VH-VL binders against o27280. Designs and how they scored, part 50

Target 1, 266 residues: o27280
Amino acid sequence: MDSMNVPEVLEIKRIVEESESVKTFIFSWDFRREVRPGQFVMVWDFRDEKPMSVSLIDPVRSEIGISIRRVGEFTDRVHGLSEGDLLGIRGPYGRGFELMGRDILLVGGGIGMAPLAALADEATARGMRVDALVAARTADELLFLDRLEAAGVNISTCTDDGSCGFKGFAHERLLTLEENHDMAAVCGPEPMMFQVMRILDERDVPAQLSLERYMKCAVGICGQCCLDDTGFRVCAEGPVFWSQELSRVREFGRYRRDPAGRRVPW

## First folded at step 18 (VH-VL)

Design zd11
Fold by OpenDDE, last read:
Structure zd11 (fold): chain C 266 residues (1-266), chain A 123 residues (1-123), chain B 110 residues (1-110)
Amino acid sequence: as target 1 above (266 residues)
Amino acid sequence: QVQLQQSGPGLVKPSQTLSLTCAISGDSVSSDSAAWNWIRQSPSRGLEWLGRTYYTSKWYYEYAVSVKSRITINPDTSKNQFSLQLNSVTPEDTAVYYCAREYPRDYYGMDVWGQGTLVTVSS
Amino acid sequence: QSVLTQPPSASGTPGQRVTISCSGSSSNIGEYYVWWYQQLPGTAPKLLIYGNDRRPSGVPDRFSGSKSGTSASLAITGLQAEDEADYYCQSYDNSLSGYVFGGGTKLTVL
């Protein structure tokens, strides 16, 4: 049995307040075990378990970070935790981002910036030029700006209300940018990703997109995260997909399935 | 600038204890960013990791299952060195023994090695 | 006998590209990083690759590592005479709770 499938009870080393609704929980990590940006872990608070993307990968400090947005009962409980408290972590799981080329564009919305922040660190460490389009509803919801800046990332912001950067949506801002990149990584609200993918495809920019679906086992067995028509399992074949793969997924950008298996619109 | 200097006898009789020392220069045995390893190499078994020790608020020890019952790795902060003791040796323990540093620990591999010490187990 | 499987030998002529494979399992390469070491005759191993595909300072860019699934590969482009050495892959194995090495590949430059 793979050790990654057994939750490890880990102490929260630090908590970083990213925004009013987002906290990053830092854990010690044995960096003999591989962890890639775009992969996720299952976080267990001893009552429930939820998939969370890895947002920090620091092999120097032997730490990983998990950024969690407060959105429901589980995350409410987790947000109530303090440094020194315990959580169960198993993983990492899923297919992470692949880096290629010299120039990469990151397009993230809200908490979707979590895996992209980790990707940015890796890309910059590899000497890549990183441009990041960071989107949020309002300025106070923009995530990881200082971290990205410190890493040497060229940041462009956009907010729905215009409180910071471009007023509008990520895809609208992207349309105003003429430069092409060797590849793009996208993560955020699926409607955003859908529009961004369309633009990137038109520009012949290879793109990887990280999907969010209801997930239970994380090991490709239960099928709860299966995408219609293709049978792709987000936990196994994803959550990172190439745009070509997603082009085969009819539900992408249109609907998802809730925990009950019902189709719900975005 | 970091160097590992090995010392110890090159001949050990069967059933006796193999003892080697690795002196560290340019780094600290108690560095919380390093790990200190013992590896051996033989024609029959190739490279074989024996174990490591490292300090992170306390000392940790990891030993290979194959030698766990016979091996002891001891850090010496006063001398800035770490040692290997392997009890009840047999001819199968004949090998070139290396000490090696990981820095930073885990992800970055063993970046500095000692010169190696041939230890022959023979009656 | 080694946990990780490497071809015992490889060869190439100067300027060629040579690839050395390292085959493992889900309990090691499938889950953990891969390291590569170069060992010249009569010397200690030297770290060549860490983190699957990262080069330490001083390692020429003609050396590259890759990993996919439960296998890893070391590629040497522009082969030079000085590259003649033994090459070892390394990983961690959760079933053995320890580092594991490949059997080594003797690379001959013809």
Scores: ipSAE 0.947, ipTM 0.972, lowest interface PAE 0.5, mean pLDDT 96
Fold by ESMFold2, last read:
Structure zd11 (fold): chain C 266 residues (1-266), chain A 123 residues (1-123), chain B 110 residues (1-110)
Amino acid sequence: as target 1 above (266 residues)
Amino acid sequence: QVQLQQSGPGLVKPSQTLSLTCAISGDSVSSDSAAWNWIRQSPSRGLEWLGRTYYTSKWYYEYAVSVKSRITINPDTSKNQFSLQLNSVTPEDTAVYYCAREYPRDYYGMDVWGQGTLVTVSS
Amino acid sequence: QSVLTQPPSASGTPGQRVTISCSGSSSNIGEYYVWWYQQLPGTAPKLLIYGNDRRPSGVPDRFSGSKSGTSASLAITGLQAEDEADYYCQSYDNSLSGYVFGGGTKLTVL
């Protein structure tokens, strides 16, 4: 009987305002329990429960951080909380990123930089060279730039409106970047990830991509997070997949599913 | 350089209390990032973790379920040491006993060990 | 019988690669990190691997750790005479609320 399946009620130790719409909630954590970048937790506000990516893994301070973008009723309620308030946390769940080689490219869009920030810290601690392409709609939405710079990450930025860095989409900027990486890790809007994956595949760069899907159980039982054609469960076999695994999935980049399992166009 | 120096009797009679002390140099028993462990080793059961203590804003204690009813680990900040007491010993408690620092605790493992103390339980 | 299962012995010749397995369960290795310790004859254990696959400073890169599912493995490449020792895996077990060790593997260098 593992505590992973039972929410633990934890006190919010610290809140970091990453942007107007993104906050990182920091909790004390027992790091005998494995946590890997790319894994997620289920956050329970005592009314509803949503999957959120782990963005900070700090065994020295015994701290785990979870970055949450305000997008609806649940996240509005959570953003209204203060230090000392309580949240339920269960997990971590899912397959995290695996590191290989000496040189890694991170490609993150919006809140997708959250799990990549955790990965950057681990990669740097292992002595890897880390290049990061940080993408957003506008400059004020570029996340974790100071943290990445402090870790020694080589940062490239792009914004849809050109307010910071390259004007355009992440895959367009990627075409102009160095092709010499041992692997890549990608997280962001699924249409962006599809275009980035295509380019990385053409360059023969092994890539891992983190998917977001609707989740209910988080342990692979309920089937709400399944992908077409493979039966992969994002909460169990993912959320991080190798690009080869995703190339067998026709729905990737084409449509998503609502809570009832119905197909919804991107 | 952190060093752990063990002391205590090597022979204990059945039903008595086994008592060992681990003196710390180069670190503090109340260090906010460390945990202080006792482990024992015998040919029949290998390495067996007994428990740990650590300080943050207060003292915390964790004991192996196999000895939980008989074990006490006591930190002593004035002497900069921590002790093991194991009550009601039997010959099955015969082992080499180690103290070990875990620093930083949880993720990084036990990085400094005492020299070991053979404790024999017999009449 | 140990909570974590290791082969009782292993052997190899100088220069070979040797692998030592450690089998656990979902209550330990499946959800918790794995540590490895080397114990030379007559000495206390020495931390060899933490965090499944990380080496402390001073541990040669010939030693590597890995984990898959509920099992872990220690690999030693370029085997040397000084590697003759006992090797123990460790994890945390949620059901026992404490650290658990494997039974140890005696490595002999022929």
Scores: ipSAE 0.741, ipTM 0.889, lowest interface PAE 1.1, mean pLDDT 89
Fold by OpenDDE, look of step 18:
Structure zd11 (fold): chain C 266 residues (1-266), chain A 123 residues (1-123), chain B 110 residues (1-110)
Amino acid sequence: as target 1 above (266 residues)
Amino acid sequence: QVQLQQSGPGLVKPSQTLSLTCAISGDSVSSDSAAWNWIRQSPSRGLEWLGRTYYTSKWYYEYAVSVKSRITINPDTSKNQFSLQLNSVTPEDTAVYYCAREYPRDYYGMDVWGQGTLVTVSS
Amino acid sequence: QSVLTQPPSASGTPGQRVTISCSGSSSNIGEYYVWWYQQLPGTAPKLLIYGNDRRPSGVPDRFSGSKSGTSASLAITGLQAEDEADYYCQSYDNSLSGYVFGGGTKLTVL
């Protein structure tokens, strides 16, 4: 059995409160092990296990961060933890983002900014120019703004209610921006990603998008995260996909499957 | 600029202990961000990692399985150096031995090397 | 016999592009980063690449690293006479609980 598939029991080194509903849990990491923005880990609280994106990769401090939004029973338990408490972590899994070019556009919505924040750090460290469009329902739900600013990222914000930045959705804000980039990375609500992808495609901007699906095994065996028609497994061939790949995925932006395998419209 | 200066005998008899020292300048052996390694090189075995030591609230030691039973890496904070002891040597231990620093530890590789010390095991 | 497999030799003429492969397994390159070292005759190895594809300060951009699956590659563009050396890949192996090296590749500039 591959050692990477066995959860490592790790101590929570620090907890950062990103918003009312989002916390980042920081762990020590052996950076001989590869970890890339866009990859995810399986977090085990000794009762249940859930996939979570890596949101912080800091080789200097030998730390990684996992940002978790409070949305259910599992995350409620995790949010109740304190520094010094233990969690099981296995991974990382999946295909992460690939950086190319000199100018990159990040488009993120809500907790979707988690992997993009890590990507921003890497891109900036590589000397790339990074523009980030950060979207949320309200100003209070905008994530990682201070962190992105400190990294030298050019930030544009949009909120559904107009409480911060552009009033409207991410794709609407994107339409107001005329500048093209060498590539784009997108992560957030799938309807948002779908609209953003269309715009980027029309502009001939290569784009990578991170999908969210129900994951059980994380190793491409159970098929729970399989995308219709293509057979793509989000945990194995993804979660990061190129726009050209997603163009072949009929369900993208239209529906997903719940834990029972039923179609659920977005 | 960080430099590593190796010292120790170049000839050791079989069954005796190989002892080498690596003196550090420009950095601290107890740096929280560094790891201190020993590597050897021979025509027969190529480059071979032997082990490392580093300090993070306490001292850690990692040894290669091939020499784990015979090896000791020991930091000396008072002299800002670290040493290698390899017990019960045989002619197979004949090699050029290097000390090397990782900084920062793990991700960045071995960025500073000692000059190397040829150690011959012979009767 | 080395855990990581490299071709024993490579060659090229000045100005050419050469690549050196490094093949491993899921217990090393498949999970861990790859480092590359250059060793000139009679000298200690010098760090050339870290983190699969990152260059330390002072390393020319004509050196590049890549990794895919359980294999890594070092590419040298604009080959120069001074590039004649031995090149070693390095990774970590979880089964051996230690750093592992390739057998080395002797690069000859013709």
Scores: ipSAE 0.924, ipTM 0.960, lowest interface PAE 0.5, mean pLDDT 95

Design zd11
Fold by ESMFold2, fold request of step 19:
Structure zd11 (fold): chain C 266 residues (1-266), chain A 123 residues (1-123), chain B 110 residues (1-110)
Amino acid sequence: as target 1 above (266 residues)
Amino acid sequence: QVQLQQSGPGLVKPSQTLSLTCAISGDSVSSDSAAWNWIRQSPSRGLEWLGRTYYTSKWYYEYAVSVKSRITINPDTSKNQFSLQLNSVTPEDTAVYYCAREYPRDYYGMDVWGQGTLVTVSS
Amino acid sequence: QSVLTQPPSASGTPGQRVTISCSGSSSNIGEYYVWWYQQLPGTAPKLLIYGNDRRPSGVPDRFSGSKSGTSASLAITGLQAEDEADYYCQSYDNSLSGYVFGGGTKLTVL
């Protein structure tokens, strides 16, 4: 019996330490089932369940990878696991990134590079030219640089403290880049994504942005992931949205909602 | 260049066992990235997948529900081949039988096919 | 008979664009990739499309695949006489735990 809404219990095949705070957990996966970069899975540690983006899609090795930043009790427990330990996975869910044209710009902040690393692999496999702007607070928090370089991606970096690449925010670095792109894909802290979206909109570059909101059901029934003004459900109509869709949403970039539905400033 | 060469009888009596062999050249039946399939084709039903086998740390087998009670697929690493046995055949099992490599398995599809073997089930 | 539904025939003239549909369900095309095969008379099938829309090496770019919801489509542009063949879609079906094929479409080049 196979059901998308019931977690499959999978053995951790490999663990890659991406940084001091980020690990990628790799599982065997049946790639007859469609997986798109930008989709997410629900990871169950037998106590709690959290949405995580797919960061590795490797049909040759039959491997799927899920990158997890240690940020709280759930992720602390998962980071304590070893190869051979078990996790529940259900999904994939949501709308992934759509590729078009020949030239794509990726803009990722922190763990937001995880789904973009998967997208970069697909884009390069399709013969696209891929530029990536990778942002973090410090050099030690820049993710997937070696992997992106090996894939032939042209990398620009920025760090808040200037320890690697441009000193400043991703949108500030973007203003200093003179590139024509057919599309862009953006994932990271929502304030960063808002600023990047504004620049891309002024340049008439079609952009897709990946949002995160609180999720309970992951299939669009419970309404916990709804955006104000439009009623879009992040787990069903997203998590990837076109910039045009987000332009009609007052919430984006200004506030978020907690599990009780209260507005919380960014 | 990978090639699949089929062999086996073209006529089988009802209630007997249909047996076919697919010999592999240019690849190994125990390749950890491939799967080895049997498919049949008849004018009335078109293409019908029967099953596959593949090796990782052990051998795995998947069979179509329609034939699961009657089918066996056996890999043979020493001869670098894999076989199909279908028990208790009826005239409805008359078809052209194909073996096919799926490489890499799952996502990439069946990239190399055998030449096909017409098997007629008749008295 | 076939789990996936294709029209039994299609036709076009040289140079024309033709499409062949493949209809499935949420237990197959809705969640699983689609493959396409071409079969010339008297020969084994040949893989044309994998991963919904990817072409193996050696397949001309005038063949393209697409997928929407529980349906898939094979498009052939610049139709040529040699394209006259049977075309089959394939997917995986979760409820049957196995690969499934369409009934095939006989393409005639007029």
Scores: ipSAE 0.776, ipTM 0.903, lowest interface PAE 0.8, mean pLDDT 89
Fold by ESMFold2, fold request of step 19:
Structure zd11 (fold): chain C 266 residues (1-266), chain A 123 residues (1-123), chain B 110 residues (1-110)
Amino acid sequence: as target 1 above (266 residues)
Amino acid sequence: QVQLQQSGPGLVKPSQTLSLTCAISGDSVSSDSAAWNWIRQSPSRGLEWLGRTYYTSKWYYEYAVSVKSRITINPDTSKNQFSLQLNSVTPEDTAVYYCAREYPRDYYGMDVWGQGTLVTVSS
Amino acid sequence: QSVLTQPPSASGTPGQRVTISCSGSSSNIGEYYVWWYQQLPGTAPKLLIYGNDRRPSGVPDRFSGSKSGTSASLAITGLQAEDEADYYCQSYDNSLSGYVFGGGTKLTVL
């Protein structure tokens, strides 16, 4: 009740410009409450409310970071804000990534690197070896490279246009990488995640993938985040799913739904 | 290295005020990253958190609801210490009292504890 | 009594694995981190585990923590005589707006 489903109004402490289209908004946060990489928050700009991934988890500074790509009216308004301005935040919500083994592969496309950057920080803090495949359309859209390098992550890049690293799609680059990982974590455009999941499944690498769906309640009540064929609610049973859970989802990688619920191509 | 040294009387009469002091060496009571806690321990209640104080741009105080009406925790920057006052004590307040640093606060837990002070409340 | 529930006692022999459970609710362990403390006889508690499963420097890796739902566990492998102590779990409780502890588990090493 009073705090669980009601946004808390917080002051923007810092803004980091990650690219021309992506900003990270940083807030003070009470880290007695658990925050796991892969969880999301609902961001309220006093007109609309959208789910956004946690990209920075810094208990030493008492800071949480939320990375937001400018893609429409809501995100345009949020990108127009300054340090000291207010936003409403609910959460965190959802199932986060689980770490296992000593060697992890991260595969991120575009803004999908946001939750993986948080996971990379945790994995390196636990002494794991971290390889990251960072994908984007162009070099200027590759996210978090300096942060990943500073954390000791072994970075491979790919760009659709070849402006940095491997020219091509993330799954094509993945085929050229060594197959020595205990697990993988994947987040990005759903067609990319589908292709990457197939490769990882054939390699017998346990994989966790983070999905995005339209959300309103964030606690599993409204049904707006449901996946076809399973009834899984991305806000309650996800957004992070094991590849085995997704193997039965017909819509995954094939189509998406607009806010009115209509099937549209990826 | 950080050390916490407790002082205060070990016997308090019912209805009076229990007062304890925790002196800090190796850190500052006004440290941006720390919180300063009081905890007590008795056979009937086990470990029981009483409250904490910490400084960021101003002083913040949190008290356990069970003692909120009776408790005060005071930082003293000039002496680099923090104190516990618990008013209107009864025999149920008999316990070993600990001060503890929580550093960095919130996530990392209570990493340094004082030696403990047995306080008996009896007539 | 205690907001978090632990078994009153546990036992094992040197070299064995033992586990100590800690049960809470959605207002504490379900949403908040779990800490564990060891208290040797006659001493103050000592932090063993923070952040559900992280060890402070100097705590051997035979101590491990885990959390599932509203419950947490402390595991000790390679049990040693010096591990004989009381063990307490801790969390934060939103409904009480404060830190809460388990009732403690007395571990006996036979």
Scores: ipSAE 0.762, ipTM 0.900, lowest interface PAE 0.9, mean pLDDT 89
Fold by ESMFold2, last read:
Structure zd11 (fold): chain C 266 residues (1-266), chain A 123 residues (1-123), chain B 110 residues (1-110)
Amino acid sequence: as target 1 above (266 residues)
Amino acid sequence: QVQLQQSGPGLVKPSQTLSLTCAISGDSVSSDSAAWNWIRQSPSRGLEWLGRTYYTSKWYYEYAVSVKSRITINPDTSKNQFSLQLNSVTPEDTAVYYCAREYPRDYYGMDVWGQGTLVTVSS
Amino acid sequence: QSVLTQPPSASGTPGQRVTISCSGSSSNIGEYYVWWYQQLPGTAPKLLIYGNDRRPSGVPDRFSGSKSGTSASLAITGLQAEDEADYYCQSYDNSLSGYVFGGGTKLTVL
């Protein structure tokens, strides 16, 4: 337990530019230690520490990848780093995705595709058929398309502005997809996830959704990642939840919290 | 079609050095995806991992804490082998010794084993 | 003594399902993957399961693995006489900085 709560300082082995605003940072990793798609790590830049989802799990190359979107001071500093520079990593933490059946649907919005890309790799390695609905505001924000295609994933795209694929929201495109999946995995903007969850629940498709919340300790002690009404700690009981668990959470899809814990609108 | 062939003496006197060799065919000891392990087995202790070596940009070595002060594992790229030396043996070191490939290393387990060598430590 | 605990024996009849448990701790099975090996009499161990629940090519799908918390389990369905062997679980132990094995389970097919 003490090793899990102390960052290990690792050298950035490679940096992949996924888009103008998203980079994947790749580190060597000892894959005797278990890591599951949907789990997260805490990334420490020696000034601050933030949770990031694992986007690449490659036991053959002994590599783990963490995809980071530039959105503020911390991520700006990390995006300024180069190969050979150091970051602290602690974890993995949290509950990852579970795979079931033979046919899986992935629904990802923006950076939410990061943990789903890792899940797609595992699902295809297990012989599952994988369909992915990849959503973004614009075409140049669609992530991991080449990687998913190389893995044999059937890709559908949608963009808010119609610059690639279906013009509109992910849940609208979902209504036109085949309903023969054994499960779904969803990650992206919380309003999108709420709408997608409603459709999947109506179709009686077991769905797992990955939430993002503010974290400090990452092991369930400080209470910063708690959800209303249930007391679920995103860092301990999540970040991946089944849709029926989320049906008991009134904040889901309706408001968010800032780093100080204040309730704010979406 | 990878094979591991063990060789070395089956009888060693107490306080001397146990020395075994594992010859590799169908793969290279310097393969960047493999690790090369030694394991021993006795009726009283069952299976016991002793250590491994592997190459990436340099050679790495990991040894079980129980034998760390006495063990050396040496790769030999020219003969495509790796060896075990265990110093200062006692009768408690009597066991069947195995070499094993771990490929790809870490996640995938030990997929190829040598035939085993019974080493008896006795006067 | 073994770091990982297995029952010393198990038995079943042809066609039956049997399970073999492996108990560890947070320093091994709780954070690290589990491997399983089959050892037929007079032979070296053979890899049966990796990554908690994955089978190498050539291992029949009647062998399956699972993990819950700090414990793991090997299940064998459709027992056959040839399954009579010793079975070992393996993990990595952070406190010992090395691989660790269970004490083995002798499976008898009656």
Scores: ipSAE 0.763, ipTM 0.898, lowest interface PAE 0.9, mean pLDDT 89

